# Ledger of designs, part 28: VH-VL binders against q96il0

Target 1, 167 residues: q96il0
Amino acid sequence: APERGAERRDTAPSGVSRFCPPRKSCHDWIGPPDKYSNLRPVHFYIPENESPLEQKLRKLRQETQEWNQQFWANQNLTFSKEKEEFIHSRLKTKGLGLRTESGQKATLNAEEMADFYKEFLSKNFQKHMYYNRDWYKRNFAITFFMGKVALERIWNKLKQKQKKRSN
Key: E = the ipSAE of ESMFold2; O = the ipSAE of OpenDDE; V2 = 0.75 times the mean of E and O plus 0.25 times the DockQ between their complexes.

## First folded at step 1 (VH-VL)

Design n2i (framework fv_ebronucimab)
Fold by ESMFold2-Fast, scan of step 1:
Structure n2i (fold): chain C 167 residues (1-167), chain A 122 residues (1-122), chain B 111 residues (1-111)
Amino acid sequence: as target 1 above (167 residues)
Amino acid sequence: EVQLVESGGGLVQPGRSLRLSCAASGFTFDDYAMNWVRQAPGKGLEWVSGISWDSGSISYADSVQGRFTISRDNGKNSLYLQMNSLRAEDTALYFCAKVYSDEGYFSGMDVWGQGTMVTVSS
Amino acid sequence: QSELTQPRSVSGSPGQSVTISCTGTSSDVGGYNYVSWYQQHPGKAPKLLISDVSKRPSGVPDRFSGSKSGNTASLTISGLQAEDEADYYCSSYTSSDTYYVFGTGTDVTVL
């Protein structure tokens, strides 16, 4: 469900600098919606001194994004293909026995399309259930590593502060 | 004359396979979705499987999902049902049937074969 | 197994009317206008009588009529004739199955 402004405004971020000061991290960059998945990709900033835990978290988030992107690209393709097949099949069934043409020949009404949507949901229930399960697993793993990174940052700050105090 | 003729039924033991055929004549076969419907002796009608005119959409009743495979050959005006892992409860007269189609009305099946009997017994 | 509920039997005299009910749920009869009715004589294949709740295919007498209210569809046979003695089945599209669910069947006797 892209925002209306996303369709109309295609203003590239003007004045973008690729230079990031060592003491101030650049923020993650959010791109335009993918053609197939309709999801906005996140381009993660990589710090100069990224820890192994920070790298694991970043790669887990990147891998989860790619998995999510591929899932929805495939789902959208499947939906569009099956919707087209359903419409063509129903028009063949309703029609005068002539080949269905794209466009203005008999259209399916909302009641007929409701049949397709209900069947698509039912047929894909197991697939969506596994998607939700994997999404929860991935989100749990991301949250776990975010916690580890937070603890590492606290530890490093305390270690640095204690070192300065001892000097 | 519009007609459907089923064949391939017979006596088969549980766990075995059987392939049913349905020959269509008198209408443009590739314009219509086709169905398999069964009826156990003395019982009612049960929908088994359906296939669109182009084989792009295929569906099965839960009772046969994973065991039965519907297919069609439009060049031969023929519909098929491959039945694997047969069970005693699959015993029935199997009908093939054409979807009804008339200017915006498309529910139901207007042309039926005479059926082919499948008996699953040891 | 068939999921739509029909009376086991109905009876009437020649020239009278009988009505057969077909009761489902909001996921079949109540949710869609895709109800059909079939007539089956002993040893014969079913014959389509009504499609899309109330549409008669070519060749079906106008004394057969269909209707629907909520989760219940009805087939009415007016001017009963001896030849109408048969089993009658309703069916509906269903969101629970991919295409169709049939009714339990009704035996119509003409006395």
Scores: ipSAE 0.000, ipTM 0.453, lowest interface PAE 19.1, mean pLDDT 78

Design n3 (framework fv_ebronucimab)
Fold by OpenDDE, second read of step 2:
Formats: C-alpha cells, structure tokens, sequence
Structure n3 (fold): chain C 167 residues (1-167), chain A 120 residues (1-120), chain B 111 residues (1-111)
C-alpha cells in the first residue's frame, strides 16, 4: 500500500487570542487583531439568564467568527507563501540574488508585483466568491436571530410591566 | 563585445568527474545570471543549470541534480560546472550562456561550447 | 524534464512563409512566462532570434516574427531565404520545476 504522504496541511495555528476580558464584564469585548487572520476577535458576553434564543444567536455568532478567522488565517498564509515564491522565482530569472550586496532582502518593483496580485486574485476568485456568498448567508441568519431576540426582550419587558401594575 | 569561452571538456570514463570552466568578458559579470546548456550529438538543447549574479541562488535540471554543481568566481569573471558521477548520457557539447537582464528568461549570449565525452 | 513541443521539421520554398509552433503547459507558457526563440546553424552556437514572445533583437531581420497565445507560441519566417536553413528552438521557464525549458527543436529546410 503506497504510504499516502500525509500532506501536512499547514493548518494556521488557531491563534488563541490571549486577550481575556474582565470577569465582571456585562458586554461583548473586542480583542486585538489576530496574528494570522488580522481580524479582531469578539469575546461574547454570556448572561446568567440567557434565553434559548439568545443562546442560539450567541452560538451562531461564535461559529461565524471562527469560520471567518480560519478562512482569513489560511488565506493570508497562502498569500504570503505564494508571494514569497513569486518574488524568489522572478529574482532568479533576473539573475538577482535573494539578498542585495548590502544584505537586504531583494524586492521586486511595483509593476512586477502588480502581476503577482493580478494572478493571485484571478486564481482565488472562485474561492472569494464562495466566501462572500457564505458570509452573506451567515450574516443574514445572525441578523434574523437578532431581530427575534429583540422581540423576545420587548415582550418580556411588557409582561413585567403588566405584573407590576397588577400588584 | 561580450565573449564567453568554455574549457575543460574531454574524454572521461563513466563514474569519473570533470570540471568545466567558462571565461566571461565584455560585460559586468556579477550582474547577470549564468547558465549551462548542453547539446548531445545530433540532439536538441537541454538546460542544465543556472546561477544568479551573486551566486546565492542555483538550480539544476533533474537529470543532473545531485551530481553537478554550478559555481562562479565574480572576481575572475569565471563560471564553473563540477560534474561528478558522469554517465554516458552526459555526453554533450556544453555551452555557457549569459542570462539577459532586459529580456526576461532569455539567453542573449552563448559560448562556442566545450565537448564532454563519457565513454568506457 | 518537461520539454516544449515543436514540430520535428518544417520546409518551404524560397520566398514562402513558414511557421513553427511551440506548445507548452500551464506551468510554463500557460503560466504567462515569455517565450524566446533561438536559431542554430550546423556547428554553431545558438543565437537569440526572438525574445519576450515578439521582440526582435538588433540585427535580426524583420521577416522573423514571434507571437504567443494561450499555451502556444509561434515563430513565423516570411520570405524564406536559403540562409534560414537551421535548427530553431523555443525556450521558456517552468515555475513548477524551477527550470528553464527548451523546445524539442525544429529543422527548417529550404527547398
């Protein structure tokens, strides 16, 4: 049986945001940008009396955030890798070393890099289209549940007011 | 005028080693990548190896990978090809070719070549 | 090592036009790397004939022209002359191999 070389999927390490919000926080916190995705993670507040609907909304937001973090972490890694390979390849073909005589990293000019960007965008166009589609679907669902939670909260407030008037 | 002059070719037995040299003149040698290209008798051109202007980057054809080593001495305007573990299929005219700066990926100047014959 | 595919031979009469094709793959010509052409007379070193798909170096007659489309490049010799009898090679770069690649070569004969 030919040993299928495990393609080490360079899974971008899930950057455990070391940001810990204060324990007594009653609101969502925004952390610093993640090292790999460059997205700011949200630490969601969990109320003591979280309704089933609120819990569902929170979970959906968390799942969407994780999905988004993973996508961009992987995309940024791929971009960086391909960019480096492109630069290296172009420098070689120009007869240039990877380092200048001064020991600095050799770079390509803006025009040459424009070719890379164009090619990268073209290659990843379909991937970005799928991402955008899924992003809209997820956000639509989140918005829908936000509306439901808002209505639930209004209803609960009205019930409480009625009970106070009856006593 | 750009000149490239190859030397070091000859008759060798299989498994032996040979070192080719190319003397360059008429241009700033260190500014250009240099290449070895070979042509077996009655056959086409085959790229063998390149080295960057600084010597910091090298590449080899799969057919010679691990056996051949390209190097350069920019102070002497010289290119070298160390060929180890020579095989009969390495028999060819070996050209030194200059990489073009203006024309990306092309070889704008060629030497006359040096003949390497690997035979028992 | 991947070679670019050329016809083995092309022939024409004096004054006619002949075209040599050079077919590559998605990792070389199809990846957008330029194609260069070389002329080699018997017992001589190759000479750069066309660079960057269609650029004609100084001293190369205007009857030589190059083009590229998709994975294929073409060299056209218009007004074929007896001195054009030679071997012609296309050349490009393959990013997957980090190697320069030559075509299989085309022998042009003038009838």
Amino acid sequence: as target 1 above (167 residues)
Amino acid sequence: EVQLVESGGGLVQPGRSLRLSCAASGFTFSSYAMNWVRQAPGKGLEWVSYISGSGGSTSYADSVQGRFTISRDNGKNSLYLQMNSLRAEDTALYFCAKGSYEDFYSFDYWGQGTMVTVSS
Amino acid sequence: QSELTQPRSVSGSPGQSVTISCTGTSSNIGAGYDVHWYQQHPGKAPKLLISDNSNRPSGVPDRFSGSKSGNTASLTISGLQAEDEADYYCQSYDSSLDAYVFGTGTDVTVL
Scores: ipSAE 0.018, ipTM 0.562, lowest interface PAE 7.2, mean pLDDT 86
Fold by ESMFold2-Fast, scan of step 1:
Structure n3 (fold): chain C 167 residues (1-167), chain A 120 residues (1-120), chain B 111 residues (1-111)
Amino acid sequence: as target 1 above (167 residues)
Amino acid sequence: EVQLVESGGGLVQPGRSLRLSCAASGFTFSSYAMNWVRQAPGKGLEWVSYISGSGGSTSYADSVQGRFTISRDNGKNSLYLQMNSLRAEDTALYFCAKGSYEDFYSFDYWGQGTMVTVSS
Amino acid sequence: QSELTQPRSVSGSPGQSVTISCTGTSSNIGAGYDVHWYQQHPGKAPKLLISDNSNRPSGVPDRFSGSKSGNTASLTISGLQAEDEADYYCQSYDSSLDAYVFGTGTDVTVL
């Protein structure tokens, strides 16, 4: 399947190029991690004779992916922004510049950063709790529709065999 | 407690533009698809437009395609409908409707609607 | 243009049962797309009454039931009550239009 051998991690710099699925892809394909969300996107194959249930499943999976990508892109952005603000505030309080004598960005030690991480997690606790709840609900729905699609395919095969036997 | 509140309706001349807003509360807005559905005075329901939870996918009824644009601001829990080149037949009560992520084709919660009248 | 066909009105007496039909085509109900039902009281927003052909949302009385066969879906209201006077709309999805479609609507009168 294209998903198994499509990536070339060791030969390309992180985030520099994007690998596309083959022109005639007959299967779902997994891409490289998104720059903002750090999640791998799935590119869905659309069959010519897609049933309503198959379309529902595909759209549910696509929408769940979009939702998940947006949540983590926003979370990563918020984390980065608040982290920089925290570092800047603490360095200003200490009377230190934003850069070292070598021109590197000045940083805080692990003990100081631990305070930021604890505060960030506490502030975002309810948001992450709701995310996890919705994530489980979405995966339950996907599993449910996968089951319905499987049953539909079994039923169609049985109908097809019955017709063939009559002829 | 899911609430949807529409605003922005009013009287507008044919050929002009109007923007509707829908303020959502009581649920994780970014997790659900949103829709606009309209109802002309004394007539039935007509679906107008769809937008996915992330905003990455949109669709429109043929009657409004190319004239209306649906959008959302998940940071503000707000849904929008930009209506351009308005016609007399666009006169209707416009409802904001929430999709279910277990069922993308049903509308589980509705706002009270905002009235748009297109007349000279 | 392509909308689902419902009777304009149905009527019944309190305690009786009424059924509203919703007839589609091979591109919507006939293709296997689920049917949903909405109740709209005068001057109010629609309320989801039945989803996915027969599922009742929380708070909807068990007097309301839905079914689907072929190109037709039906909403049945048993034990008809005065509060059931409202407009009822079916809704599905049409693959040829790539659009959600509503029924023409049915006015239920309790006599």
Scores: ipSAE 0.062, ipTM 0.642, lowest interface PAE 6.7, mean pLDDT 84

Design n3a (framework fv_ebronucimab; at its last look DockQ between E and O 0.09; V2 from the best seeds 0.00; counts 0 for: pae E 19.4 > 2, placed apart)
Fold by ESMFold2-Fast, scan of step 1:
Structure n3a (fold): chain C 167 residues (1-167), chain A 119 residues (1-119), chain B 111 residues (1-111)
Amino acid sequence: as target 1 above (167 residues)
Amino acid sequence: EVQLVESGGGLVQPGRSLRLSCAASGFTFSSYAMNWVRQAPGKGLEWVSYISGSGGSTSYADSVQGRFTISRDNGKNSLYLQMNSLRAEDTALYFCAKDWEGSYYFDPWGQGTMVTVSS
Amino acid sequence: QSELTQPRSVSGSPGQSVTISCTGTSSNIGAGYDVHWYQQHPGKAPKLLISDNSNRPSGVPDRFSGSKSGNTASLTISGLQAEDEADYYCQSYDSSLDAYVFGTGTDVTVL
């Protein structure tokens, strides 16, 4: 919560935010990296005149973010846990302590860690394949709705200009 | 010819321990993950535990977590399951099975070793 | 802890076709995870019958076929033979449990 205060507010694109209050975000705001997922959350700006299509796009983007955050938080925790267990097991086998003389964590070199990375990738290969499939599916849906929102906005501007030209 | 042979099953009292073994032949044992799957008499298959090729990564079904320990000795082409604090519900035929990387199905399976937990 | 639902039994006569369903949830089959099928004769170990939804391992007859749609997978045995009398289990992976899950099993009887 206090950590969010360290982030500055984004500057708004021309024409989108000209009527937003100075104290409020007039566009999406990007927060600090999540402790567990290591991904930066996006806080979506809600326009006063949000259309049903714009709301659907925003909710789809919010849901996709939550899904992505949860996946990587779980994956990173699992990776970290298994990595520490692997390191502890290997150090115990070598008769070494978990800490160096300086009190720093004892570690394995890149050659020793390569075995762990291969095992982790093998164990999680199918999970990551399905994650990638879902990730692309979700991004396709988001891009599709972004296109529809853009067309809706263009159409509304064209209708507005036609009415003003006829007056 | 890839073969898996389980041993170590038997009659054991509740609260006691038992160690199962699985002898592997016909493939590079250290290159493949291994699993234990059990089947209670007249019941279906239940996955028990997984171990990676090097032994660095393990996982367990919730029902056995904290009681069972999977391990392997790649120099002896052997897989083990140390079963502690045995319960009547652990009564089952225990199979070892070779894990296929990328698709994570089991082939081949051993013939199984029977564990009966009874007073 | 069977997570995938199968019918308890299916029966047919020699030469007929039978289909076994395997129904999961949005955290396993519905999430797109592959389904594998095993055949188990009485007193014997399970044998891999179908891998990755529809792939037949070497030595498995063409009359066995697998498919998957939505949160349901199906195993179809065409030209049913006496030797097909066995228990059949589906298997997938569940992302919410972070575990392998098996079906409840189906007993196929050839009359």
Scores: ipSAE 0.000, ipTM 0.449, lowest interface PAE 22.4, mean pLDDT 80
Fold by ESMFold2, look of step 4:
Structure n3a (fold): chain C 167 residues (1-167), chain A 119 residues (1-119), chain B 111 residues (1-111)
Amino acid sequence: as target 1 above (167 residues)
Amino acid sequence: EVQLVESGGGLVQPGRSLRLSCAASGFTFSSYAMNWVRQAPGKGLEWVSYISGSGGSTSYADSVQGRFTISRDNGKNSLYLQMNSLRAEDTALYFCAKDWEGSYYFDPWGQGTMVTVSS
Amino acid sequence: QSELTQPRSVSGSPGQSVTISCTGTSSNIGAGYDVHWYQQHPGKAPKLLISDNSNRPSGVPDRFSGSKSGNTASLTISGLQAEDEADYYCQSYDSSLDAYVFGTGTDVTVL
């Protein structure tokens, strides 16, 4: 995925992805997209009577979000850096300056950029394969614990119904 | 060509309701968050409301919270603002604006629809 | 002050350089959120002029430049031209309000 240029890589301040929920939060919230990863962070609600199983699920979701954001933030920064290096190298090989006569940053056309995209994807193919494997493993685990939490809640409702009938 | 066209503005009395629409074309509407921004006559820009691309997340300026409801229909490429309990201070030109993925800025903007709240 | 502070007006002669300041707080610009700039001619919709502190979108002349330091962002118009006469707004995100925030606006007059 294309990036917004070299200055974004080097000038991004700490906290561009920070999103603070309102003081009286009682629900999970989805924040704005993170500038570097393009992923929307979920701000997880911690209920007062969270069961051990519910805590495990929440922590797994938090860890997966952090892992996913770190991967894509790093990939996006690497993509931007290597894209600019490729453009500079090809402009130099063609005997062209880094800026046009109007002072704007010189670029390559879409056909010239296709070589970059091919090289970048090829270089990162194995890393993306491992990412996809790990992504599916994590999402399967999350789904498994969601099912266990749902069953736990059903059983608790049935036990409460039985107690009310006895009283 | 990306186009945003607002409609539904008009003259209404205080306490009444009005629904604004924004028709979008030239881009994949469901992939982008959308916003309403207003500008009272002779005044500056004021953000009003946000809705995520899926419609699953919304937020509102304090001045309109509880009175305005933002919504979207991704099948019709349309954004809506339901404005209830209108007040004189809601008088403004209302713009819809496309929110960029991974960023906090607006491009493009519609030309706006005027809402006048007066007896 | 939930708004970003800008000077009410700035003026300059053709060819001069003018700078518009945009001052925020620790919950917006000071928290590290980027600043964006919009140009609005009378009777027209705002137009994105600068994104992410300093990026110029396609079609924006290179005489427009932006920067950010601390709680303050700046828009500079080098080589001021008659068509630059307009209102200019900065914009950021405020984490304490969970809201987008605009500056108060600056009227640029070309003398």
Scores: ipSAE 0.000, ipTM 0.463, lowest interface PAE 19.4, mean pLDDT 79
Fold by OpenDDE, second read of step 2:
Structure n3a (fold): chain C 167 residues (1-167), chain A 119 residues (1-119), chain B 111 residues (1-111)
Amino acid sequence: as target 1 above (167 residues)
Amino acid sequence: EVQLVESGGGLVQPGRSLRLSCAASGFTFSSYAMNWVRQAPGKGLEWVSYISGSGGSTSYADSVQGRFTISRDNGKNSLYLQMNSLRAEDTALYFCAKDWEGSYYFDPWGQGTMVTVSS
Amino acid sequence: QSELTQPRSVSGSPGQSVTISCTGTSSNIGAGYDVHWYQQHPGKAPKLLISDNSNRPSGVPDRFSGSKSGNTASLTISGLQAEDEADYYCQSYDSSLDAYVFGTGTDVTVL
């Protein structure tokens, strides 16, 4: 009997989507969002005749993706933890319980939460600056290799055309 | 029904190599990441290695890093663990376990295959 | 250490309630990663008992419950039965190791 259940999408511990594209696909696939990073991982296509340059590009993209997944997973978890601590501390200060009379999780108003967000952003400003810097560096490198691969492909196509004309 | 069947276990001398296999059935194998988990006799569970559905991503426990290689053949619905430079501490029941995307837990597990490393 | 800390053994009489603790670090449970629990009977493969801290899969009795607070997760077995005698393992993810981590395991005995 076919598994009736919604095919749960597999995420790698590194935040890389465990989604496997169909065998017939010659393209990269985008998986579901990772549970912690909320980023959609890309499943990179591996050609049968992958050139060394293409392989290098793919590896660089994979490494960058893993780096990005880890950063945001940790950032989101930190954010969630600090947010909860903030809420709990403020509720306690107000003499309020953690749950409403209806049993729902107690929350703070928008103004109080705005203070949390401001503080959180301020505290993590330097971290975000470093992230952005590294993000640009990595993407620049990826773009550079993409250019090289493109040139290689053009050259290979030209050689093939010349060979066909000579025969 | 989802089934995982491990094989390839046995007695081997230290420094030798062994290859484990896991045959999967009852689900779209290529759509799921897979893991190896081992259990030494009378001991707890230890995660060994993970591989993504496509096989493009792999990870290893520090205890096996550089010695073990996880791989898969999606055409054969098979998972593999190449174990090189085996040590006495690698003696364990090795389980194949299906991963669930976004959940970070294992379900189901195979029955395991026993690897004994002894001189 | 790459392991979550569990008590070695827990015992109780039939009908009693027992709790198994699972203590992690700031890089796994304390970081906010979810905890999962497995039951393993002698000579059998582990079986998923609780997922996502407190989610009970289909077929798991309601006497099993999970919770998480801070760096510690807990599995509670209420109304202990003879069939509950088994090893129990918690499991999470450690971001510093980029690895799945298991607890040391707890042997539950029904007296």
Scores: ipSAE 0.468, ipTM 0.807, lowest interface PAE 1.3, mean pLDDT 90
ESMFold2 (binder alone), look of step 4: mean pLDDT 93; pTM 0.950
OpenDDE, look of step 4: ipSAE 0.393; ipTM 0.784

Design n3b (framework fv_ebronucimab)
Fold by OpenDDE, second read of step 2:
Structure n3b (fold): chain C 167 residues (1-167), chain A 121 residues (1-121), chain B 111 residues (1-111)
Amino acid sequence: as target 1 above (167 residues)
Amino acid sequence: EVQLVESGGGLVQPGRSLRLSCAASGFTFSSYAMNWVRQAPGKGLEWVSYISGSGGSTSYADSVQGRFTISRDNGKNSLYLQMNSLRAEDTALYFCAKEYTSDLGYAFDIWGQGTMVTVSS
Amino acid sequence: QSELTQPRSVSGSPGQSVTISCTGTSSNIGAGYDVHWYQQHPGKAPKLLISDNSNRPSGVPDRFSGSKSGNTASLTISGLQAEDEADYYCQSYDSSLDAYVFGTGTDVTVL
């Protein structure tokens, strides 16, 4: 029985964009698009007096961002791989080489590529549905904590005003 | 059973590098943040580094910033600490610790037995 | 690196109650971050004793209790037993450092 070579699932390297914002930044920074996900990472500002609720919100945002980066990095890698395989397979079926006479990479026409896109979308439909569901859940949680943080900030401002009036 | 097992410790000279490993079992490794905590001989606990469940976020103590690198391989249920430019002050028992997340608190609920790193001339 | 301040040692007789304090700053305990406590016997790894200021994990005896007020957390051991002789560490988070912080540790001795 031929040992089925363990297909090394080329997991996209978690290329966390090493975008280091300036240490003295008092706001969130948006980095350049990640090379794998094509998403722009956000570096979240950490206040010196960050409250536990603010921390929780920041962590939720960070986790969601990481989740999203990983999903799209993997999706883009899968897409690229399957696209290349499709092109090679179709060219081979046509008896065409992988390169044109001019030495350029052989390509398929728009109609043939449309078939690939349709098939790819169909194959990944369920995956995208789950992604969307989880995306909404995560964003709902983030929004909820944003509300809590907003209320906390309002309350703290009111307390400070009362203390100033009492002095 | 939930377990963490550290390895890779040893005797090294100052300026050299060492890589620690931690093997996790008994839980969904990728779902939890992981930490390194160290304890110098006869001293208290010192937090060293944090890595998120996905590995996308990391944090370091000032004492090791720029010298140590935390990483993980979720496919192998493994945590790593690459230690470069080692100093005598880095001599410690290094623990791998699993993070427990409650509503607003972050504790370490599972600890390994530690691996000893000795930096000496 | 900022550490939480603990007494170096605390002692008591069997059956007595002892309290260990853990004092932080406005950027950690005073900011409202939870405090966790660990017990460490000689030559052993730390064990989570109290989480989230006062929560006892499963298997932790009820003689252990935690509280927090202002910048200070406290661990109380009631009915002290010989097996309670160990080092105890508090832990929290410091937002100014973006780091977890441990206490200096307290050696509990049973006389």
Scores: ipSAE 0.071, ipTM 0.688, lowest interface PAE 2.8, mean pLDDT 89
Fold by ESMFold2-Fast, scan of step 1:
Structure n3b (fold): chain C 167 residues (1-167), chain A 121 residues (1-121), chain B 111 residues (1-111)
Amino acid sequence: as target 1 above (167 residues)
Amino acid sequence: EVQLVESGGGLVQPGRSLRLSCAASGFTFSSYAMNWVRQAPGKGLEWVSYISGSGGSTSYADSVQGRFTISRDNGKNSLYLQMNSLRAEDTALYFCAKEYTSDLGYAFDIWGQGTMVTVSS
Amino acid sequence: QSELTQPRSVSGSPGQSVTISCTGTSSNIGAGYDVHWYQQHPGKAPKLLISDNSNRPSGVPDRFSGSKSGNTASLTISGLQAEDEADYYCQSYDSSLDAYVFGTGTDVTVL
């Protein structure tokens, strides 16, 4: 009939974005770098029999990733905005327009940008210090919960082995 | 004062679209995941959609998947729900809800008063 | 959609103790996921009453308590008062649905 010989349809989930893993994926999926944070997001696989401890670990890892991604997206946006403002200010002081005669963006040389980088780093020193502290705290917590999950899995395997022997 | 205020509800015909808004105040909006929860007249609570603090992760109840889109504008302290292809069974009071600050919990600690959506011909 | 099962209604007299059960499955409460409880007065938004099985948020009286065992979570209201007359909902996470799930709701009447 009309559909005879139709090829097998490989249907990917509709609306698959670069951040959507396959529905039946049994592994964590790593996406492309985010446009603003420049970090690769990880989408975590959720097992059918996920324990509450495994869920707590996954949630902590997801929240840490989102925190990290948001921090760098905001930092990069702030850097770009302040850099552009600095360049405009210095070009105005030098009596130069924002565009060259060829229509290209006017820029400052590396020596002229050194003051901006020094000022930006100094201004953001405390913010970066808090980021580093939170980053270490989060990684410690993740490692701790990974240890708990590993112990739970070992205990469950021992329990399964004992149950098999006693049945 | 920590507060959530919903708006955008109303009477709409089946098959049409409606956009709900939720204005947040009194807390660092970008630091918390947000949810939409609905309640049909005389019925219980039904979870609709989730969005992470950054907006990078979303999820939906099966009943609304592919029709509804959750989004947020952290610069405006606002949460949105774009509702397309509305059905009579989408008739409900829609609540905006904030997740608790616990890294390991999913409790909803702050709720708005809700905005009523009626889908009827 | 899978929901957590609660009794339709529970009643008690002032000063009495009442308990509301919330029964789930192996993919939610039975898997050990935390249970949260909400109180909803008529015409009002829900209010978080108990978080993470047994934690009371600031401002919630100590006569409200939560517990969990196996597939079932329980909310106990001791020293029942007229203002406790409301609908109560449990909530957890379901791993098979990858979704938050609410209970069917319980109407508490103070006689």
Scores: ipSAE 0.000, ipTM 0.485, lowest interface PAE 16.2, mean pLDDT 80

